# Ledger of designs, part 24: VH-VL binders against q17rb8r558to768

Target 1, 211 residues: q17rb8r558to768
Amino acid sequence: TAELSHLTKNVPIFVCTMAYPTVPCPLHVFEPRYRLMIRRSIQTGTKQFGMCVSDTQNSFADYGCMLQIRNVHFLPDGRSVVDTVGGKRFRVLKRGMKDGYCTADIEYLEDVKVENEDEIKNLRELHDLVYSQACSWFQNLRDRFRSQILQHFGSMPEREENLQAAPNGPAWCWWLLAVLPVDPRYQLSVLSMKSLKERLTKIQHILTYFS
Key: E = the ipSAE of ESMFold2; O = the ipSAE of OpenDDE; V2 = 0.75 times the mean of E and O plus 0.25 times the DockQ between their complexes.

## First folded at step 10 (VH-VL; framework fv_romlusevimab)

Design v05 (at its last look DockQ between E and O 0.76; V2 from the best seeds 0.55)
Fold by ESMFold2, look of step 10:
Structure v05 (fold): chain C 211 residues (1-211), chain A 122 residues (1-122), chain B 108 residues (1-108)
Amino acid sequence: as target 1 above (211 residues)
Amino acid sequence: QVQLVQSGSELKKPGASVKVSCKASGYTFTNYAMNWVRQAPGQGLEWMGWINTWTGNPTYAQGFTGRFVFSLDTSVSTASLQISSLKAEDTAVYYCARDMLGATFDDYFDYWGQGTTVTVSS
Amino acid sequence: SYVLTQPPSVSVAPGKTARITCGGNNIGSKSVHWYQQKPGQAPVLVIYYDSDRPSGIPERFSGSNSGNTATLTISGVEAGDEADYYCQVWDSSSDHYVFGGGTKLTVL
């Protein structure tokens, strides 16, 4: 239901890696605490949990992404493969613990829409430029690296007609961040942004370095 | 556990050349830019420029566009600074310092090498 | 070229607060980073993006930046804080990193 899809209190948190909206996040689970957490998510019907990277000063980062469980598969060696995809981004409000795994009270993030017509025009121009840069970068990769990206992440999502329709902005931005070998601090910074212009500008700088 | 380990001190005569190396460990070398910073005796820090470790392209600050050459050996995660036609004014401690995307973006140096003293005397 | 100006020295009694300034035209529109350098040692990052602390830097180090002045503040100074301190920015017009001249902090 809508309430289950908009979980905000005592959200179970997997502390592991960066996750991004719309991007698949396959997981190998062997720890009893996370097996329990995932089993509970399935049994209660929520079928989702938060993903955050670890933080040396806190238990985990102040921002993360919800993962939606698509399937769970047991391997012969006793590990579980959990097939997930990224959903809503969030900010951590309070940290907690339940039965060995982390929990959080969270606040979901959405992009702030730009309404000024000149700003919308400039945003579209920036978007089209950066999207073209991303396409050029991907097509100029060595064949082996490009094939590995396609196998693990799939094709770059097509650009979207309405840049501000989705609450997280264009999907291709998140795909690109998942693929590029950028420092986690920049990844987390971009994940937390509510400005599509700022996100595109950061992506442009990252592409410039790796081009 | 990011670490930048530089080559040892050098004593040179004017007109000679020197190569200072900076070996990186604890991270993926080609994902972070490498900078060179000079500090003359009793003086402040002076940025010399940077090298893009992904593309191999160097960028030199003004005043460093001639006798100073940045290079890489990515197989051993090493950046190098070569100074030719050494002058007494080149006497300084030379540091390597890492940033993330180089001097095309607002960034800072999160890790530094221990420094290499180059002394040029006749 | 963009210039950062720091006082050559600052003296502070143990347990008191040190304030080290970094002056520049419209520096408040830039991000300021600060480094500590003890004699014979490499610089160490202590503040980035005006006010953020890297892991391992105590909370008594803080920073601010507005107008034409950025300030590094060290509360409860200790003898171990005695060092040279440098500010640094990126100058977008030249694509250069720029350091201030440095400030010697003396704890007396």
Scores: ipSAE 0.578, ipTM 0.825, lowest interface PAE 1.7, mean pLDDT 91
Fold by OpenDDE, look of step 10:
Structure v05 (fold): chain C 211 residues (1-211), chain A 122 residues (1-122), chain B 108 residues (1-108)
Amino acid sequence: as target 1 above (211 residues)
Amino acid sequence: QVQLVQSGSELKKPGASVKVSCKASGYTFTNYAMNWVRQAPGQGLEWMGWINTWTGNPTYAQGFTGRFVFSLDTSVSTASLQISSLKAEDTAVYYCARDMLGATFDDYFDYWGQGTTVTVSS
Amino acid sequence: SYVLTQPPSVSVAPGKTARITCGGNNIGSKSVHWYQQKPGQAPVLVIYYDSDRPSGIPERFSGSNSGNTATLTISGVEAGDEADYYCQVWDSSSDHYVFGGGTKLTVL
């Protein structure tokens, strides 16, 4: 697992949708190029590839999220259903191609830790506030929409005691980002942030709009 | 494709009222904020305010309170601007413009209506 | 209120580079967006978040923002680039979108 976390050169890139740390991302793979990519990922033992949204100027976005393959179901016609979950965030340094699919040299993103006690306290307060707002927002959704979210993304993760334990911050933030009906451009901006405070602030603004 | 189509030109007398409509298509109407921008003849762009298409809550810029009313008809993906007690100074082109989340961020207007000319003359 | 300052006009010969400035107090800390408006038409977004280009906008258009000045740069200016250009920001202190006064670009 440690070796896999250091995959930074010629990372295969699946260009499709937004992916987020800890968030499940099921895929239906039918294109030959991606079938090849998935097969190679399994054969080499990495069982990982990057996910990026498409970009009109650069083929795919400058930021993405690694996906860890948990399971693959091969269908008789050559298609596959791939069970994946979000891992580390990354920034694209260089773009390439290999046998029809995109590749990238990347650097992983990690949150900058807050060391000041007052700042930590403020961060906690902000976190708790936004979490409460998120819960309220979700509870007030129409039943049908709520059910759809639960079916596709599962339940919202619980609050973490240590907000800075994980390099990507609290998992519920990413879950929420995935379920909020916002433009992918905004989601991407949040994905690229290395400050939990900034992410929380932006998420709070989004919640405010939809409340 | 995203489109914002506004109602046609209006000629009004002072004291009258006018309602400009902006019909949206090609996207989920309630997921993007709608802004109104005024441009007087030969002048620059002036932001009038925005309306939250999810909640229906309008916010007016300074100078555009009282006589200006933003409204929605979500059933037809339409935002409207009503101006009452029209003055000569209200003569301008009025634009609707979409942004993602209604000025909650350093946001921009990615799509604009074609504009509606309102002329107030005796 | 927050104010954006643009030169009223800029002239440039075809094929040359035009630079349109937008001045504002600590504007480098804000995201600046630019719009092109041709006569009788609605504004069109040409640069957003200081330097990003929307789909369909030529690479000739670029943007920068630092200190107290944002700049829209148009390289290899064409006759079709003649238009009014507006910078725009969001001012959090007043909760207002703010436009610059606009710059008329004339292609000589």
Scores: ipSAE 0.380, ipTM 0.768, lowest interface PAE 1.4, mean pLDDT 92
ESMFold2 (binder alone), look of step 10: mean pLDDT 94; pTM 0.956

Design v06 (at its last look DockQ between E and O 0.03; V2 from the best seeds 0.00; counts 0 for: pae O 5.4 > 2, placed apart)
Fold by ESMFold2, look of step 10:
Structure v06 (fold): chain C 211 residues (1-211), chain A 122 residues (1-122), chain B 108 residues (1-108)
Amino acid sequence: as target 1 above (211 residues)
Amino acid sequence: QVQLVQSGSELKKPGASVKVSCKASGYTFTNYAMNWVRQAPGQGLEWMGWINTWTGNPTYAQGFTGRFVFSLDTSVSTASLQISSLKAEDTAVYYCARDILGATFSDYFDYWGQGTTVTVSS
Amino acid sequence: SYVLTQPPSVSVAPGKTARITCGGNNIGSKYVHWYQQKPGQAPVLVIYYDSDRPSGIPERFSGSNSGNTATLTISGVEAGDEADYYCQVWDSSSDHYVFGGGTKLTVL
């Protein structure tokens, strides 16, 4: 499944910020290379491109998130506001360049589903505990910070009945990672995880620190 | 650029106290935990404990409860170690070291202060 | 109290490979981090989470962790690699960070 279509080979990469599944990522696009990249994505009908943070040893990080284009708004000053939402996570297999912007061959990541009944029960218990901790953290947050989060990211997504229905796990986990002030290296490590249990455990540790 | 700058070396007599400061720059101070590590002359590294810079709560390693006090001044991004009732055995280099989320999270110390030598002799 | 055991010294010729071990009961279930300390200097992180390399550390530094032994490997050893090397873990039973006793690397 690694080399299936054009969507996994020579994928256009915007090198800028951390993006997460289900989380909005509005962009201001001014550079000609990125304007070209986005126009091509719309023109071809894919309406997607990868987002990766920069890397000191490489051009960009080994993991990223696809952004789905929802809308493009042209500004009078010649910039564009591109409304995007995070989609699938990926690992970078090979780096390239096209017309001044980065490209990558990628492998999509999704959670490994747990099938054992006892493990599913334990996963549900952990999830419910960590979700409750996240709600408490958000409710006890200083008013200024809570208002900023609500304004930029919206409310925390409601917990989901089927924890393993979505290939990236529950949306509230990614929302929480987007709003918590943790080191990008920690964020990248969580982005790369295929175990919901590991992700919930890391989120619990983060919440404990900031509580 | 992350930097931890510690206060200068100290020569003290037994029974005195000392305060070692560690001033952080180049990052958001309250988002990262601060640890204290001791190295006696000719010896290895010994973890003394850490302080949660977000909550202000200190945690002391076994053997460092009592005479050792961690504190913060977040207004100047500074962590401090106070040692009271100094003994000759307190002679060591004291380091501050940053980690991401503190003990209990399998973290590492990515940036270290230059060290402060405390010498206790009569 | 969890104990990490390191050899007190390792000698290696320039250009050869040094291997510094860190022994601990079931250390393979823990994340191991490694620090380099040159005389009169503060420690510097060279490997974290068993095998990850911080920015600025040459790729000739590598790490592995399995069973009861973690290993720091330095290929193509240079004179500038002479230092004390410490392994470090977090121990869940004591809720403490634990350092190994250190290994002095000498480049002949």
Scores: ipSAE 0.290, ipTM 0.723, lowest interface PAE 3.5, mean pLDDT 89
Fold by OpenDDE, look of step 10:
Structure v06 (fold): chain C 211 residues (1-211), chain A 122 residues (1-122), chain B 108 residues (1-108)
Amino acid sequence: as target 1 above (211 residues)
Amino acid sequence: QVQLVQSGSELKKPGASVKVSCKASGYTFTNYAMNWVRQAPGQGLEWMGWINTWTGNPTYAQGFTGRFVFSLDTSVSTASLQISSLKAEDTAVYYCARDILGATFSDYFDYWGQGTTVTVSS
Amino acid sequence: SYVLTQPPSVSVAPGKTARITCGGNNIGSKYVHWYQQKPGQAPVLVIYYDSDRPSGIPERFSGSNSGNTATLTISGVEAGDEADYYCQVWDSSSDHYVFGGGTKLTVL
């Protein structure tokens, strides 16, 4: 049945933009192949599909993020406005095609947990530092840019007490990654990382560049 | 319970016209596209086209343009097929079939009418 | 135009397994649906999206699709399974639904 959770085989892939865990990703779907894909996703009960950026060599990137459909508005002309939010990250194992849209066999990604107490302490310190830098960056943006970001992505998530509670780490990191004006290839590299420390380090570099 | 109920059998002479109706019930009529399928005696299924029940726009398959007209009466949740200038080769069973994807896209047919036999004979 | 090819007939003994094939160029890249039609009746959907079963269809019915061939498999065939079976696809190139020629399944 297509209603199974944790779908890993023949996952429909929307090839468009970057998506991130917990980050809203509204879509205006006008291409027939994707209109079809969305309707099928709803009809089968999965209500989810993979999002990947385009790749010149492989059609779409090796990494992506699942999108959960929260709401769909179907327009009379066949277009749809889709309210989605980021779910699990994945790595593409195999690419395919069904009825004009891409599919993939995938493997879900989860962060590797840090067990050493000293490492956890260091991670917390780094996290707090980068969070502060992110806040500063956001506050220093022009009002019009801040408003646009807030409208599309919402407010920056607060800091979590437990940095390793979620398999994808803190939500604010993904929010920040989504709003930073960097190349999708750079964003993709961060998305593929299974180390929170590595993600934070890379994000910090970006913030430093834009400070 | 989803049901598609078609009009009764028709016997016509060549050159005449016939209108086959398909009344839908048990669901929101305008949320699903309606397809028409023809089956000549002893032959297979042949897709004739579909009508967008939201917009009312028909799409005809190759070979079914001109004499074949899809129409709607949304007030009574009814789709209709009209065939004009009937020929002997139009003798067949005609089916309406609901499309699972809705009013704007097609996929597969989850519910079928019982069929309407149209016989064209001199 | 896109063409689906089915064998005209398949015979099977009761309790045995019947396999009905549907051939098409790169049909594995399309979703295939299957319909059962008994004499004097309208078609009934028995498999959709290659391998999914509608509610009410016995588990004896299964489907697969890869390469250039889709297959409807009926295990433990019963007398009541005697019918015509049609495969169907949507051809995006022509924007047409396409049916196979149908296969008559005879239960011996």
Scores: ipSAE 0.019, ipTM 0.555, lowest interface PAE 5.4, mean pLDDT 90
ESMFold2 (binder alone), look of step 10: mean pLDDT 93; pTM 0.951

## First folded at step 12 (VH-VL; framework fv_romlusevimab)

Design w01 (at its last look DockQ between E and O 0.54; V2 from the best seeds 0.00; counts 0 for: pae E 2.5 > 2)
Fold by OpenDDE, look of step 12:
Structure w01 (fold): chain C 211 residues (1-211), chain A 122 residues (1-122), chain B 108 residues (1-108)
Amino acid sequence: as target 1 above (211 residues)
Amino acid sequence: QVQLVQSGSELKKPGASVKVSCKASGYTFTNYAMNWVRQAPGQGLEWMGWINTWTGNPTYAQGFTGRFVFSLDTSVSTASLQISSLKAEDTAVYYCARDILGAPFDDYFDYWGQGTTVTVSS
Amino acid sequence: SYVLTQPPSVSVAPGKTARITCGGNNIGSKSVHWYQQKPGQAPVLVIYYDSKRPSGIPERFSGSNSGNTATLTISGVEAGDEADYYCQVWDSSSDHYVFGGGTKLTVL
């Protein structure tokens, strides 16, 4: 019953780049199929579509993130600049096609909560450690890169009081994942994880490499 | 396109040194770890270690410490393997291989150099 | 140290299915990757993360991993598939990449 409540059918899929919960994802849409998709999204009132990277085996990846349209600027030549932000993560159950663009039946992903007090304590410690490392990493970046990141993604979100309040965990983890210069395949693996501990561990490894 | 191009074959005498180079192109060099793999004649693949292309820090597998040195020239996107005090048993093909991730964990090598044959003979 | 065990050789007739196994203790809990190496050439990634195919690799190539055995399956084997195949994992205890001994696939 709970699983059924998280299913959505025939979600339009934009195949392009990685998207993450709470992270802004501005798009320049010029392909006719996606222009149509965006217009339909607005007309139907959903103002949402899925974002997935391309996949060698399946046209697009098995995991993605919903994008919420905040604003659309239509250009005279038919192109559009779309202001979007990441929403829920999803797993692809079934792939389809509609009028030239991809669709999918999807299941939303949520983190598995940790109930044990000791585990929660350990998770908090890991979280704080990795957050500190992330801050250090960002501060040590060249000014040019730091400025670019800030311009594109905004500031790194603050630490959460309750690490398990949001179904996707702390927002700063997704922000960091978006700005780290790692291969999309690795980013995808992190996106698919339902354990905050596992995500933090991978993020820490990445930070260690780039430090 | 991602490419790893290695230096040419080497013939050396015992006790000499050799330096094998691996020039990367088609991607951001410093964002992917570089691995080295050895293959003796008629034998299997043997992982030698890796180098962090961001920091320049090398890590050597067991059995490849001392005479083996990984290095970088990031200005030309090149990783190098130097072997000193060469022995007959060092005769092998040496490969550079890109790690898909920035760190060598549960990971794989998605691109390989063409290999460099090093022959050590009296 | 973690050890991966492969059969030294596998023979298959053209058009048939070849299966190359890679044994390891609880290998099903690891990610297994496979490489093809033809004579005189560098290894080529053919399967990663147990069952995923890189771009350019035919659908005839597939992989599975469970328990103590990972398997590379090549359906409709062609003469061009004759090569050495290596499985590979990362061992967290030693922090080493580990290759299997390799399997020579002969197309009869």
Scores: ipSAE 0.729, ipTM 0.879, lowest interface PAE 0.6, mean pLDDT 94
Fold by ESMFold2, look of step 12:
Structure w01 (fold): chain C 211 residues (1-211), chain A 122 residues (1-122), chain B 108 residues (1-108)
Amino acid sequence: as target 1 above (211 residues)
Amino acid sequence: QVQLVQSGSELKKPGASVKVSCKASGYTFTNYAMNWVRQAPGQGLEWMGWINTWTGNPTYAQGFTGRFVFSLDTSVSTASLQISSLKAEDTAVYYCARDILGAPFDDYFDYWGQGTTVTVSS
Amino acid sequence: SYVLTQPPSVSVAPGKTARITCGGNNIGSKSVHWYQQKPGQAPVLVIYYDSKRPSGIPERFSGSNSGNTATLTISGVEAGDEADYYCQVWDSSSDHYVFGGGTKLTVL
């Protein structure tokens, strides 16, 4: 169902929170407009919608993440409990509206692969350094905060042998961004990056601040 | 929404001390770095350094490593600048300014306090 | 220590375009931020990362940065744009944020 997975026109947009590739995003949906949007997604078989944070100037941010629907419960009181996980990142090209909810034309973002042997070596060195810093940060958290993270997000993903195998880079990077209390503008900046080196550098800066 | 409200202007004699406070509201105080910027009368802006609001660790620009002390009271979302042994050359407007991650991160200052005028004269 | 050089003043007729330069050795390799300071007020961010505009800043404010010169451009200048303008960078060699000396924009 590749066609259904490459939705790029009039994509339904849930305007709420920051979502990241590979990271669970559970939702409790109350608004009639979003209940309709999700029902349509299931009935049409696409089982996905875009998630963007709000923006005071443009209604919603210029970057977001597709959410893949894993499970939906429609409750008797009209609420929906929706289990989702982050998929592809995207850039907003054009904004629209449908039946009270936002829509967008989008282009998907993928990391640009590094192929030079010296650059691959440097990338691995940077990755291992920053991954070690992330592990140290997590190990040094107070027990209450660690428990909250484990409950909502699970354990930090293990390092990946092929850093460039996934189109969005290592999963642990996104997990870390989801659990750290950084400004949404900085989160959006990192979400928009197509360079793993740049992403790791920014993550290192974040870890340094909170360590 | 985001606001940085500084303490009132001060008139001091040489040798005294002064404490300039900067109270933040509308955001999570410990998630953003705080910078201090000086502007002498008729002069431009001069960066004095910053304080990491998460760890409490200050960093001072060259020329501000002696009589100038940055501190925090995170319970009331307040950053403070204390200047000891005041000299006439300390006469200036002092600003607090927020950035996202602090000095080594190539950031910009998105919100500024209104400024506190410190006048040191005999 | 790294130095940013700005002209002390620029005069522009209403409705015309003001260009305020910020000179520095290899400034094109740095991210440049610009602040507007009106008399008796605190600075306000008008451009960040060379060319990006914060919410609430009119589109007539723009920026560029290449080589040894960054430029703040204000098109359709209005009397309300009369202010001092400062450029700012981070300099890794000195571990300092550095401001330019400021440029007074006069709208005649």
Scores: ipSAE 0.416, ipTM 0.765, lowest interface PAE 2.5, mean pLDDT 90
ESMFold2 (binder alone), look of step 12: mean pLDDT 94; pTM 0.956

Design w02 (at its last look DockQ between E and O 0.85; V2 from the best seeds 0.00; counts 0 for: pae E 2.1 > 2)
Fold by OpenDDE, look of step 12:
Structure w02 (fold): chain C 211 residues (1-211), chain A 122 residues (1-122), chain B 108 residues (1-108)
Amino acid sequence: as target 1 above (211 residues)
Amino acid sequence: QVQLVQSGSELKKPGASVKVSCKASGYTFTNYAMNWVRQAPGQGLEWMGWINTWTGNPTYAQGFTGRFVFSLDTSVSTASLQISSLKAEDTAVYYCARDILGATWDDYFDYWGQGTTVTVSS
Amino acid sequence: SYVLTQPPSVSVAPGKTARITCGGNNIGSKSVHWYQQKPGQAPVLVIYYDSKRPSGIPERFSGSNSGNTATLTISGVEAGDEADYYCQVWDSSSDHYVFGGGTKLTVL
């Protein structure tokens, strides 16, 4: 019953780049199929669609993130600039097609909660450590890169008091994942994880490489 | 397109040194780790180690410490392998191979150089 | 050290299915990658993460991994598939990449 509540059918999929929970994802839409998709999304009132990277085997990846449309600017030539932000993560169950754009039946992903007090303590320690490493990494970046990141993604979110309050965990982890210059394949692996500990561990490894 | 282009074949005498280069193109050089793999004549692939292209830190596999040196010239997106005090058993084809973040997890080598044959003969 | 075991050779007739195995202790818990190497050429990635195909690799190539054996399967074998095939894993205990000994696939 709980599993069924997280299923959604025929979700339109934008195949382009990685998207993450809470992270802004501005889009310049010029392809007719996606222009249609965006229009329909607005007209139906959903104002959301899925974002997936391309996949060599399945057209698009098995995991993605929903994008919530905040604003759309239509240009005279038919193009649009779309202001979106990341929402729920999902796993693709079935792939389809509608009027030239991809669709999917999806299952939403949520983190598995840690209940053991010792594990929670350890998770907090790991979280704080990795956060500090992330801050250090960001501070050591060249000014040009730092400025670009800030302009595009905004500032790193602050640490949360309750690490398990949100189904997707702390927002700063997703922000960091978005700004790290790592291959989308690694980013995708992190996106698919339902364990905050595992995500933090992976992120820490990435940070270690770039430090 | 991602390409790894290695330097040409080398013929050396025992005791000499050789430097094999691997020039990368088609991607951001410093965002992907570089591995070195050796293949002796008629033998299989042997992992030699990797170099962090962001930090420049090399890691050598067991058996490839001392005479083997990994280095970078990031200005020209080039990784290099230097072998000193060459021995006959160093005769092999040497490959550079790209992976994402090196030997920190179960990653794979998605692009390879064409290989450099090093022959050590008296 | 972690060891990967491959048969030294496999023979198959054209159009048939070739199966190349890679044995390792609890290899099913690892990610296995496969490389094709034709004579005088560099290795080419043909399967990664047990069963995923890189762009440009035909659907005839597939992979599986369970228990103590990973398998590269090539259906509808063609003459051009004649090559050496290597499996690869990362060993966390030694922090080394490990290759199998390689399998020579002969197309009869």
Scores: ipSAE 0.718, ipTM 0.879, lowest interface PAE 0.7, mean pLDDT 94
Fold by ESMFold2, look of step 12:
Structure w02 (fold): chain C 211 residues (1-211), chain A 122 residues (1-122), chain B 108 residues (1-108)
Amino acid sequence: as target 1 above (211 residues)
Amino acid sequence: QVQLVQSGSELKKPGASVKVSCKASGYTFTNYAMNWVRQAPGQGLEWMGWINTWTGNPTYAQGFTGRFVFSLDTSVSTASLQISSLKAEDTAVYYCARDILGATWDDYFDYWGQGTTVTVSS
Amino acid sequence: SYVLTQPPSVSVAPGKTARITCGGNNIGSKSVHWYQQKPGQAPVLVIYYDSKRPSGIPERFSGSNSGNTATLTISGVEAGDEADYYCQVWDSSSDHYVFGGGTKLTVL
C-alpha cells in the first residue's frame, strides 16, 4: 500500500477545483468518466487521484494536490459520494488522456528548508504573527459562517512545534486557504510555493484583505 | 460572466460634485478589490487608488487624497467614486477595474468598466 | 515614484512582428501586465505575469521580462491590433500600481 502511495506515472487527474494537503475534499461525482476513474483507483489499490483546477491553455493547471480516498458510497442513481483528504502536492510534467479523463506524469513538491538560524527565527516570528491573525479572523467571523466552516472543514489544525517538519509545512495554512474566499488562481499560486516564508506572506495579505 | 457597468456621462460646472457608479455582476462582489483609473483627454492611464469591498476601507494614490472619495453599496454590488469641488482638470474618462487583493501585492486588472466621461466646463 | 518608460509610438507593417518595450529599473524582478486600448474603448488585459495570456487573446501576443526591460511581442500583426498599449506593475515601495505612458501601435 505504501508503495502505491508514490504514484508518479499516468496519474488519474480530476479536473475540478483546488485541493490542499491535509484538507478534506468531499466530492459528489456523477460524470461517467470520473466514476470510472475512482472505481479504478479503488480496484488497483492506489486509492488516490490528483486534483487540478482547469486551465485555458493546457486543459488543467501545472500544479495540483493528490487526494487520498477515505470512503466511497456508490448510489443507485449513478452518483458517487467520495470522501477524500489532500496529500502530496505535485507539479505536472506530462499530460495524457485515458477513457475521457485526464492523466499526468508528475513530480511531488516539498518545502525547501531554511537552515540559517536568523532566518529560522524570522520565520517563526512571521508564522506566529500570521497564525495569530488567522485566529483573530476566525473568531471575528459571524456565527453562521464559523459554523458552516466547522461543519464542512472541521476545526483549524493546531499550531505545530516544528514549522518545517512536514514536507508541506503547517497544516493550518492549508486549512485556512481552503476556507478563505479568495480567487482560485491565487490559491494555486500558494499551492505551488516551496518557500514557507513566501506562503505565510501571501496568506498574511489574504487575511489582511478579509479582516 | 464578470461584468462592470458604469453610470452615464456627466457634464458639470467647476465647483460642483459628481458621483460615478460601477455595478458589478457575475461574481461575489466582496471577494475582489475595486480600483479607479483616470484617463484625461489624449492622455495615458492613471491609477487613482482602490477600495476593499470586504471592509469598505479605501486607499488613495498620491494626489488623490483630497477631493476623491470611494464608497460602496454592497447590497447592490456597486462601487462609487465621488469627486467634489470639480476643476476643469478633472475632465476625464473614469474607469472602475477589478483586481483580487488590492494594491498590497503584485496584481493586475482582469475586468474593466466601460468608462464614464466627466466633463467640467463653464 | 517608480517610473515605467514606453516609446510613444511604434509602426509595423502588416504580417510583421511588433515589439513594444517597457523600461524600468530592475523591472525583471517585477511582474509586468499589459493592456490593449482601442480608440473609445476600455483597456483589455492581453498579458499578465510577464507572459501569460487571458482567455480569448491570440497566441500572436507574447511577453517577456528580464533585466531592465519588459517586452510585449505581437507576431503576424493585423490591422485590428492597432491600439494603445500600456504596461503596468506594482511598486512595493509605495504600494501603488504604476502604468507606463502608453505606446501607440500603428499598422501601416
Scores: ipSAE 0.496, ipTM 0.793, lowest interface PAE 2.1, mean pLDDT 91
ESMFold2 (binder alone), look of step 12: mean pLDDT 93; pTM 0.952

